# VHH binders against WD repeat-containing protein 86 (WDR86): the designs that were tried, part 39

Target 1, 376 residues: WD repeat-containing protein 86 (WDR86), of Homo sapiens (Human) (q86ti4)
Amino acid sequence: MGGGGSALRVCADHRGGINWLSLSPDGQRLLTGSEDGTARLWSTADGQCCALLQGHESYVTFCQLEDEAAFTCSADCTIRRWDVLTGQCLQVYRGHTSIVNRILVANNQLFSSSYDRTARVWSVDKGQMSREFRGHRNCVLTLAYSAPWDLPSTPCAEEAAAGGLLVTGSTDGTAKVWQVASGCCHQTLRGHTGAVLCLVLDTPGHTAFTGSTDATIRAWDILSGEQLRVFREHRGSVICLELVNRLVYSGSADRTVKCWLADTGECVRTFTAHRRNVSALKYHAGTLFTGSGDACARAFDAQSGELRRVFRGHTFIINCIQVHGQVLYTASHDGALRLWDVRGLRGAPRPPPPMRSLSRLFSNKVGCAAAPLQPA
Below, E stands for the ipSAE of ESMFold2; O stands for the ipSAE of OpenDDE; V2 stands for 0.75 times the mean of E and O plus 0.25 times the DockQ between their complexes.

## First folded at step 21 (VHH; framework vhh_surovatamig_d1)

Design r14k2 (from h2a with R98K; at its last look DockQ between E and O 0.65; V2 from the best seeds 0.63)
Fold by ESMFold2, look of step 21:
Structure r14k2 (fold): chain B 376 residues (1-376), chain A 122 residues (1-122)
Amino acid sequence: as target 1 above (376 residues)
Amino acid sequence: EVQLVESGGGLVQPGGSLRLSCAASGFTFDDYWMSWVRQAPGKGLEWVATISEDGSETDYVDSVKGRFTISRDNAKKSLYLQMNSLRAEDTAVYYCAKEPEYYFGWDNFRKRGQGTLVTVSS
C-alpha cells in the first residue's frame, strides 16, 4: 500500500451528497451527514457502515460525533442525538424555525446556529433549550465556544466569563460574542464587509479569527471586541481556517491555501495547485491536507510548501476531510466517503514544540476546518 | 428566487450531438460562475464544466474535453453546453448550477434547475 493514488476503500452507501464528516474523539468511528436525509456511522478499522441514522425529514447539514453519541442537524429545523451502538434516535431538539447550519457539543451543552438568525444552547441530557442568542440581522453560519476555565479569572471579567462565551459568525458581516449564562451579547465584532464564513478560537490569547467573503481574515480580542489584525492577501472568499500553534492556515475561493503568523499577520507561505476553490484543509504531523472543488484532495509538506500527493477518484466537490493516524478521509457531494493511505508521506522534521499549546476545543474538535465548496 | 430552467435534452445515437440551454432569472447572472453537473442513473453527481462570469475561463472534466463546449450569453441570461461525439456514458440528467453563495457542503450547487435528460443509445 506504499504506492499513491488509489483509495483504500470507497464507501458509496449514501444516496446523495455527503455534506459533513466527523471523526469520534477516540478515532474508532466516523459519522457522515447526507443530502439523502440520513446519517451513517462507519468503523475506521474496516470502513464498514455500522448504522443508518434515519429520522430527519430533509438533508443533513452538519454532524458531530462523540464516543457514545452522534449529533446531526438538518434543513428540517431540528437537531437529533443518536445512540452510537444501536443507531436509535435518543432526542430531537426542536425550536429553530429554519435550516440548522452548524452544531457544537461541548461541556454537556449543545450549541446550534441557524438561518432563523439565532443561535441556541440546549441541555444535551434534558433536550430543552436553555438560551436563545438573538441579535444577528441575518443567518448565523458558524459558531465556537470558549469554556469558563479557558477565560481569564480577573474580577472585572468574571461576569463576562461565567458560563463561557459563544462566538457566532453571520451573513450580516459581523461576529458576536455571547455570555452563555445570561444570553446577552457581550461584543459585536464589526469590520468585515461580507459574510463571516469561518471562525476559529485561540483561547489562551482570547483571540477569534474570522474568514469572510470579503477575502480577508480578521483577528479579534473576544473580551474587549477590539480588532487586532487584518489579513489581506487572499483574492477570494476565505472558506476555511485552521489554527496550529501560532500559525493560521486559510483556504480560499482564490484556489490557494495561505499560512500566516497569527501574532503579526504576515503571510509566510502560499500553497498552489488547486484548479478551483479550497473547501477543506487539515494540518497533521507536518503535512497539510486540502480538499477542493476540483474533486481532488492534496497533501503538501507544510514547511517547504511542496506538493507531495494528489488523491484522485471523487467526481465532484470535496465538502469535508479528516485525518486520523495514517488515513485521510474525504467526503464528497458525489455521495462517496473515501479512505486513503497516507503512510508514505514525509513531512519536514518536527522540532520539539516551543511551548505546550493549549487545547482549542472548537477549531479541531468540530472535525473539518472547512466551509462549503465552490468549484472554478 | 433563483430560477434555472434547462432544456435541449433527448434521445440521441452514439456519435451524435445535442445543445443544452439554461435560462436564468432571479439573480444577477453576470456576477456568478456557472456550471453544468450531471447525474447518471444510479450514480452520484459529477461535475462536467464550469465557466467564469465573463466567459474568459472554462474548465471541463477530462472525459468530455474536446467534445463538450460550455458558453454563456450574459445579455440573454443563458448558459449553454454543446455536446458533440456523444457516448453511452454521457447518458445522465444534466443540471445547470449557480456558484455557491457561502461554500458550505449543503449549499454547494443547491441553486440548480430541474435538469434535462440526455439518453445516448442505439
Scores: ipSAE 0.654, ipTM 0.868, lowest interface PAE 1.6, mean pLDDT 87
Fold by OpenDDE, look of step 21:
Structure r14k2 (fold): chain B 376 residues (1-376), chain A 122 residues (1-122)
Amino acid sequence: as target 1 above (376 residues)
Amino acid sequence: EVQLVESGGGLVQPGGSLRLSCAASGFTFDDYWMSWVRQAPGKGLEWVATISEDGSETDYVDSVKGRFTISRDNAKKSLYLQMNSLRAEDTAVYYCAKEPEYYFGWDNFRKRGQGTLVTVSS
């Protein structure tokens, strides 16, 4: 009965629920966005708040922490860039006309999705909108970006690959693939009968995985627009996805997490220890960490599916989880960021695969029975 | 527009009982899971109880198990919370909340009423 270990630290400085948590690339800092209209930068070393990011006029919906800058988006229809050292607002990106739902920073570009039915791309440095992606019939929820160098150099794709591809998911039940350079819709991925809530890309394979309120996951070729596979076993909305080593992990409103073979669509494992919806997933070093509406985080052995630990302490839904080193970070709508020690959860090092004793290959001495030369 | 109106709060002594009600409008009530959440003074939001769309499933925070009962009347578009054996720790503003459709962090339980104050004091 793995002792529900107490949190190493509780950071409760926010005055509202925490909507998102982002870890810096170096793992040294955390960024939280909150219902209180602020974001906070935290040191992972001691859990201290390093900076208060104030400026949004409404709740922060999403955030992303980069090495040199922090980014937040808000219900005030704006995106802000912040100095990570001073906490000063460096840039305000204006143009959306409704809630900005998600942002993604890649290749010195800022991508955003909004309830205004558009996605947009911005120059990070200039603060100017470079493209608007218009075509969804409803709210744009999720987005993913594939860089040009990750796309196959097909002659026709070269022009299309200029600037990369943006994939968006919408409440209109579709995902769309956009050419970033032109702003044109390259493909509309049709098949879901509900909102597309989550999206992950397998860039080397040019495959998108979408999760939906229709309880399905679908795999798509983002270039051709072809639906490759449908994953049908969840009984509730697919809320979150993670792709790790050709395995798709899905969290659902049906209170389960499922592991799928990306290539075949076969469900290889179901994790059933949750009491409420699974709201967050994070795979780390053989352990699957989950956040849930039951206000608990859990650690599972990713291979066996065994529940290893339950992290209790939050009083409301865990919206986001991150893992770095030996620490699990959980952000909750209760307004708290919690740090947990995850030492000892590392599955026993897999015994090295038994050295297939090469010895058995040699024994088939096919005795070439020399047929006796019949004497002439 | 989603409207949720809580009622039934008040001052009660420890060990007492209250029944909270929530009137829902502006959405198809019977299509959604509903929850009670609360916020104690100076504390964050706390989940209290949830009920499925048809009332067949319920769940509770551990601290209220055996004391609180969530129920719903879909015909009346109403949600209820029967609170028995009330404790000082139950003092909070109680909110009726619609479960989020998309389960985004910022969308979680955003659709809630103004709340009703429950004060448990000697």
Scores: ipSAE 0.580, ipTM 0.842, lowest interface PAE 0.9, mean pLDDT 89
ESMFold2 (binder alone), look of step 21: mean pLDDT 81; pTM 0.817

Design r14m (from h2a with F104M; at its last look DockQ between E and O 0.36; V2 from the best seeds 0.53)
Fold by ESMFold2, look of step 21:
Structure r14m (fold): chain B 376 residues (1-376), chain A 122 residues (1-122)
Amino acid sequence: as target 1 above (376 residues)
Amino acid sequence: EVQLVESGGGLVQPGGSLRLSCAASGFTFDDYWMSWVRQAPGKGLEWVATISEDGSETDYVDSVKGRFTISRDNAKKSLYLQMNSLRAEDTAVYYCAREPEYYMGWDNFRKRGQGTLVTVSS
């Protein structure tokens, strides 16, 4: 059994940086995608590599793990589905003409975004593209999905197969809302003056939050397209976002994380300690975990803002983090997956999580160093 | 196309000095933060130093503070690393890297040179 004290385990099997890290919904497995062109499956019980997923012809950009299948996308312009027990490639999804940057599996549909300026939805089982979402003037970086059962009846009246709404963010400075069943662009979310890097949805409130190279976060009603709020206190690119109830957490190239009231836009806390960009963040049970370009992960008490622990060992940027049970997982461009015992790292009780079904975004978690703010 | 060409590596005795250079082309050099990253034999990548677009801000991994100095010449589109008081642990291939544009994870180290080998040995 795992879960001893503050344990450190280093998994160095990959022969290149780890670009993304995904946890299965049942919590039993972890998937890493790497610069070495492979993905790997790991057991959360003992930290051992369970499978090597070989087949991509270039680096793996992103991955998503489900209970029975693993999904990877790559600079080879393909997406692949893998059997989690055997590691066998079950399907290759072809059609994109450039780097596939992100994927999302939801409602038995596979969504993808690409540098070919399109997003696409695919039948998971049949391997065929169902719809192409064309209209962005540049690369599609990020995406999020709102299922039909999370939406009012009127916006999804055109959904014949419970397709829902796809939201995409692009280097063209816009986000777009797409009706999945028809392929039509429902709204274009205009306001950012730089690339849209990260995107999260609050589906009960029908609100999208976007983070940008213009140093702002913006909130939008995805049904009407109305810009609801602008969050302007960051001094560098907003790289990653996480929603927790009515709180927005943002990680930035300005070396800070900020916490905001989602309903008002008030910045209520700034977390400082990072020497470089904040590349990853994750809220878990009253603790805010971060990963940074300074190669350290950190744990903060989310309520007080107090730094509780620094996780040292990586030698280059931490691209992605996950927390499951009493273990923090960190994945780095140094090629290592590290496991950290976080038993005993608990802050004061926090508000209950919002009723956000089917939201699976982890945001873009990479950035650059910027001049720090001087908080008191 | 973005190109970065490192030079200045070689064999040096412990306590010695080297100056690494990186010639940049194919992008607006003055708009980007730049970094040096190294890889020791059999080890993963290690960040060494970073410099802002105008050179006003620098930072270093703790193991090289006080010994290494990063600098840039925007007129020559060049990045430099002055390495003094070299130790055996500094033996590595050194890469000049442009900071990522869109922060996609896989993008962090994409725009780099082929590297220059520094060997510190008696």
Scores: ipSAE 0.716, ipTM 0.892, lowest interface PAE 1.1, mean pLDDT 87
Fold by OpenDDE, look of step 21:
Formats: structure tokens, C-alpha cells, sequence
Structure r14m (fold): chain B 376 residues (1-376), chain A 122 residues (1-122)
């Protein structure tokens, strides 16, 4: 009877649903973006709101918290950079002509996707758009970035690797691979029959995994553009993906999470317990945490698939989850951020890998049968 | 463009019944799980029921179990919610939702679907 433990804290200061939650790299702060057009910075130590980030003219769709700056994007077609200490807006990135859906900060570059059918890259410091990636026929939803040093040094790939590769997913059913330096479309990944909702990269493997409304996950070689594998066991849209130790975890509208071998495409485990779509995943220390449209979060043993705990308290969909230390953070469209104690959920320490008994190596005494010297 | 148009709401006495309908357009209806959500006056959104793409699986919030039935007609691109034994607590604006609703924020979702008002009052 896993005691549905009460939340350690409920942070209900937002006046609208929370769309995204981002944890700082050091784990000391959280950033939430909300339907109320604001973002909030929170201390993980006590759950107190440290700063209110006001300035967007519409709802915040996504956010990313870095060590020195916070980034938000909005339906007002802008991206904003904020000072994490003062809460002041430092920069407004203007250029998108529709909703900015997602952002990614890497290598002092800001990447953005938008419903204007473009992705863009910006200089973080200068606030200037450096490249526009145009080619999708519909909304660009998701994006991932592969840094140049993560790309194989193939002679032909060197030019392609300059600046790294941006991978985008779109409602047009395609993913595209872009050379960041040139802005050119390197590959169009075709195969999905629905919108590409989520994307993760396996670096250094240069494999992209895409999840779609067509209920499939697809693996792609991002350099060649070749489809490597199709994962076909879900019965609903694949909403979220997480790649951990060559395992792909997928959350779906079919209320399940599936674990796949990245290399073979074999489904090794299905996690069942949610009553609505799985909207968020987080693997942490042998535990799989999930958020759902059923307003609950759950903790599963990642190896056994066993449900360990249900976190009840939210009243609407949990859109994002984060884990740091012994605390689970859940953000919901009910407008609340909740903190949960996850102590005791640590799976039994993996038995040490069986010591390969070194003993069997010695026995192959290949008896050198001395060929009898034929007498001269 | 994805469109969801709710209908069937109205004033009903406690213990009464209503059937809500949702007409879907602008997407492949039979590829998606569908849900009903509701918002009571002065309260947040609440999930009510979900149905699989082929209708083979359904689930409900506990407060409506045994009273509400979600169904779909894929040929008609329609979602339904049969509500029986209605209670005052069921008073809300009911919205049809596609799973997942990623393409627009919930604010836009609310704007897109006007929902249908169910009022349970003596």
C-alpha cells in the first residue's frame, strides 16, 4: 500500500497553468513558465519563489534555466533572457512571427522552434539572430542539438559538422537535420505519418529518436538520413522520450511508458498504471518517474517495472517533472509546483555484476600432441 | 486546423441525465485518444474521462465512475459523454480534448473550444 505521501511543499503562486519546469544545472533553482504570461524562479532548498519574471505579453510555452541566466519563450513570438539574481529581463529575441514552442541553449547559442515553420539560432549575448532554418511545411515543435565535437570526423562531415547539427521535428511529419553554420538542410527525415512531437539524440551515436502522433518511435542516422528502426508497439501518440544508457523510454497517449533497447528496437518493458496520457518522464537512479494527464506522478522501478509510489495532489495534467537529490518536482496545468520526498524509492542496490570467475580461462591446456618423430 | 466543437450542455436537475457531443475536424480522429475535461466555476480544469483511439479502452475520474460513459464514433468523428445521475458538483464547462494537446497552450485550447456548459441545479 504505497502511502501516497503528501507533498513536501505546494507552490501555487502562478495564476495560470504551468507549461514547463526547468532545473538549474546545479540543482539549486527551478524555473517555471506559465499560462499567466510569467515565469518564476524558485529555490529548491525551501520552495520559495525567488523572482517573478514579468514581461511576456502572452503565455510562456517553454523555459530553460542555466547557471547565469534564465530563458523563456512565449506565444507572444519572443524569447527572453533573464538575470537569475535580479529577475530583470536582459534581452528580448525578436524575429519569430508565431508562437515560439521550444528553446535550447547550447554553446552560447540559443535555438528556437516556432509555429512560424522556422527554427532559429541566436547569439545569446548579442541577441541577434544568426541563422534561420526554413524548410518545414508546418509548425516546428521540438529540437535537439548535436555539438561539432560529438560528430564523427568524417572528411565529408567536417564541413557539415561546422557549428554542429540542429535536428527539428515538425507537425509536417518530418524531422530535419540542419547545418548550424550554413543554415542548410542537411537531411530530411521522412517516414512518420504524423506530427513529430518529441526528439532525443544519442551522441556520439549520431542517432535521432523521434516520437510521433502516428504512435511510432523512429531511429535515424542524422548524417545519412537513413531510417534505422521503427518502434511500433504504442497505441497512441508518443509524447515524450528519454534516452538513458542505450535504453529509450517513451511516454504515450496510450497511458503507458515503454522501455526499448535503442540498438535493437525491442520493447523490454511496459509500465502500466496511469489513467491518462504520459506527458513527462524522468529517469533517476534506477527509478522511472512519470507525469500524466491523470494529474498524478508515479515512480516505477525501472528494472522490474513495478509501481513503487503514486504522487497525488495535483488537479490537472502534470506537464513536466524534474528530480534532484531526494526531491521530485512536478509542474501542472493546475498552476501548482509540487515538491515530493522520494526517499526510500532507491531500488535495491544492483547486485554487483557477477564477478566473472576468472577461473575458466586457464583450463584450455591445448595438449600439444608431440607428433612422433618419424625415424630416419 | 484542428477543431473541436462541444454541444449538449444545459440545465438539468440533480439526478438527471445529459449527453454531450464533440464534433472533431481538421485531423485524423481515429489516430488519437480523446478526453473530456471540465472546469467548474471558480475552479481549475479537471480531467473527466479518456477513451482510446478505437474505443476499446476507457477510464474515468473517480467522482464520475459508474455515472458517466465516454464513447466515440470514428466514422462520424464524434466524441460523446453520457452523464447520468448528475450532481451539483458536476456543474462545469465541459471541453473535448485530443490527446495530446501539444499544439496549443491551454489558454488557446480554451479559446478554441468554447466548451459546453452543464448546470446541475434544483
Amino acid sequence: as target 1 above (376 residues)
Amino acid sequence: EVQLVESGGGLVQPGGSLRLSCAASGFTFDDYWMSWVRQAPGKGLEWVATISEDGSETDYVDSVKGRFTISRDNAKKSLYLQMNSLRAEDTAVYYCAREPEYYMGWDNFRKRGQGTLVTVSS
Scores: ipSAE 0.462, ipTM 0.796, lowest interface PAE 1.4, mean pLDDT 88
ESMFold2 (binder alone), look of step 21: mean pLDDT 82; pTM 0.843

Design r14rr (from r14k2 with K111R; at its last look DockQ between E and O 0.65; V2 from the best seeds 0.00; counts 0 for: grease 24.4 > 24.2)
Fold by ESMFold2, look of step 21:
Structure r14rr (fold): chain B 376 residues (1-376), chain A 122 residues (1-122)
Amino acid sequence: as target 1 above (376 residues)
Amino acid sequence: EVQLVESGGGLVQPGGSLRLSCAASGFTFDDYWMSWVRQAPGKGLEWVATISEDGSETDYVDSVKGRFTISRDNAKKSLYLQMNSLRAEDTAVYYCAKEPEYYFGWDNFRRRGQGTLVTVSS
């Protein structure tokens, strides 16, 4: 906060745009997925590429890095699991018939969403699909998972408690809630008049927030299917969401970020400075970081809304950002990964909300850190 | 099906001029912002200029400001880039791009033409 940071490194080995960026939980490794059909593992200590993950036959749409394994999904209709030490492909998950746009690994289960209008769950170890979630009338873009131990008691407690709930968002204008153990659709969340582009789950895990091309955010009870609130001040598509304590942050094609009270729907701040859409956002220690189609990342004081720093260097759209410790990571369609020193922005920290479990934060944040996928 | 076809590239001396054209079809052209994006040999993609759906807003990367002019003709479904005072660093393949309907990730640069090469050399 007191002086801003300077770029630490530029990692330019990819031969195409970087579509997604995932950090390991301890911040020691970084995974990038690219238009060039590869993924790469990097050491955050020295910025060196540690592994080239080759095997996908089309661009890599999304990725998630775990302690011992990397996961990638692709327009080649597959998901792959890779060993982080050797770079060897350990498993290929086949069955989707179109672009796989998002994945989520939780509780030794792999969830996926696809332009084939389905979501699926797979056994990580066995590589076989255990359930297909069919019912959406168009592409499934986003997903989130509520584990059995985070759910309250319900009339369907055996089904919900046994496998948890998967929530999916679609270009068909709905979100759906699925019982993972049975494969059955529990609720359909109707109200949006455009595609559901982004989705986050709240603590206690039964409130969902959805952002849409209809310029609204909506809050839902995923157990009852009830629409709880509508957030209507944006003037363009809501591209990304971040939930921090009782605050919702939203990035939009209207070139702003807005902060809202989750419980009431009141917009409490608007962040301006962007020349194009805001497709990536991340709250960290009282600072709001953004990534934009104008090729700049920015840091704002979250409380006051004051712009503290502009991170210049990328030449095209920033697709994804992450923050860990004193480093901002930006991934761009210019093919570069950049690491930025943000030590000067460190002041009186604003810690993450105490009301969210740590495992839920890790599971939910990667799905909402950057712009939602658009259908082709 | 969205189609974008760039033309007008070629070899030019430093200080010279070129006019790039892009013919659009397969979508409602006047509903979308359009952009020019370039890629120099061995380098990453670089945004050059953007124009709003009715032409009322334009924006340019600093390195071309004052030298390049983006324009559009919605009746002809065409996008243009007038490039004056060309420099060696302007050498690149130039792409005409439709902004995505949703402005997201891996689909951000999906709807583009095949590009037209501009070479600025003495």
Scores: ipSAE 0.729, ipTM 0.898, lowest interface PAE 1.2, mean pLDDT 86
Fold by OpenDDE, look of step 21:
Structure r14rr (fold): chain B 376 residues (1-376), chain A 122 residues (1-122)
Amino acid sequence: as target 1 above (376 residues)
Amino acid sequence: EVQLVESGGGLVQPGGSLRLSCAASGFTFDDYWMSWVRQAPGKGLEWVATISEDGSETDYVDSVKGRFTISRDNAKKSLYLQMNSLRAEDTAVYYCAKEPEYYFGWDNFRRRGQGTLVTVSS
């Protein structure tokens, strides 16, 4: 009966709901973006707010924390880069004409998606837009990036691969694959009958997994544009995806999390315990952490599917979760960031499967009964 | 455009009762789960109650269980919250919310009305 342990810390300095949280690569800092139009940097060591990032004119929709800089995007149609030490705004990226939904920083490039039906790529340092990806018929929600070095060096693909591939998901029911260098749409991934809400890439395999309001997950070859698989067992929108060791984890509006074999599309496990939609999920060290509209986070044994712990304390939807070391971080629309101790959730190392004593296989002495050579 | 209009709030004494109403328009009401949320002065948003599209399922925050009842009339495109045995802690602006078309957490909860103020005071 896993005692609903109290949060280690409650950070309630935001004056509005927290829409997203990002963990620094080193795990030492957190960045939160809020409805109050601000972002905050936090120390993971003590949960103290290190900096208030103030400058957006509307709510912060998404954020990403890098080693040297913080990035926020907003309903004010802008993206901002911040100094992580001083909290000063270093750069404002202007060009979107509607809400910026998501951002991704990779290879010294800033990618953004917007309700203006475009995705864009920016030079991080120069602050200039390098390319606009226009072609979606509706809002661009999610995005993922595959770096050039992750793409197969096909001669024809060399020119196309110079900038990598951007994959976008849209409310128009499609995902698109873009050549970053040219800005051209390489592929349109058609098949979903609802909005593409979430997207993850298996970069070595050049496979995209998309989740949709049509309650399906679909796997795609991003180079050929071919639909590889359809995952059809959810009964609600697929809200979030995570790819771990050829397993796809999906959180859904149907209040479940499912685990799928990426290669076959087989559902191998269903996690049931949430009372509302699953809004966030994170796999860490054999444990699946989930956040929900029921204002609770949960920890499941990823292998057995067993509920290990419920984290209670938030009063509204948990929008994002992160895990680092022995601490779970939950950000909620209630305006709070909570830190939880997740010690003891590590399943006892399963004893190594008993070495099946290979000894028994050898005993089949097929007695070759030498048929007696009858004397001629 | 999704429109939600809350009504029924007011001043009530502890132990009193109120019934909140929400009129919904601009979407297919009977296709969506609906919720009540509230915001107490100086506090964040708190989920209060949720009802399924057909009303067959309901859920409540623990603090209001046994006291509050969420209901809906799909024909009237209306959501209700019967609040009994009201407490000072129930003082808040109450919002009707459409359950998210789960694009982004931030987008989903914006589809609420202006709210109605409930004040529980002696």
Scores: ipSAE 0.460, ipTM 0.799, lowest interface PAE 1.3, mean pLDDT 89
ESMFold2 (binder alone), look of step 21: mean pLDDT 81; pTM 0.817

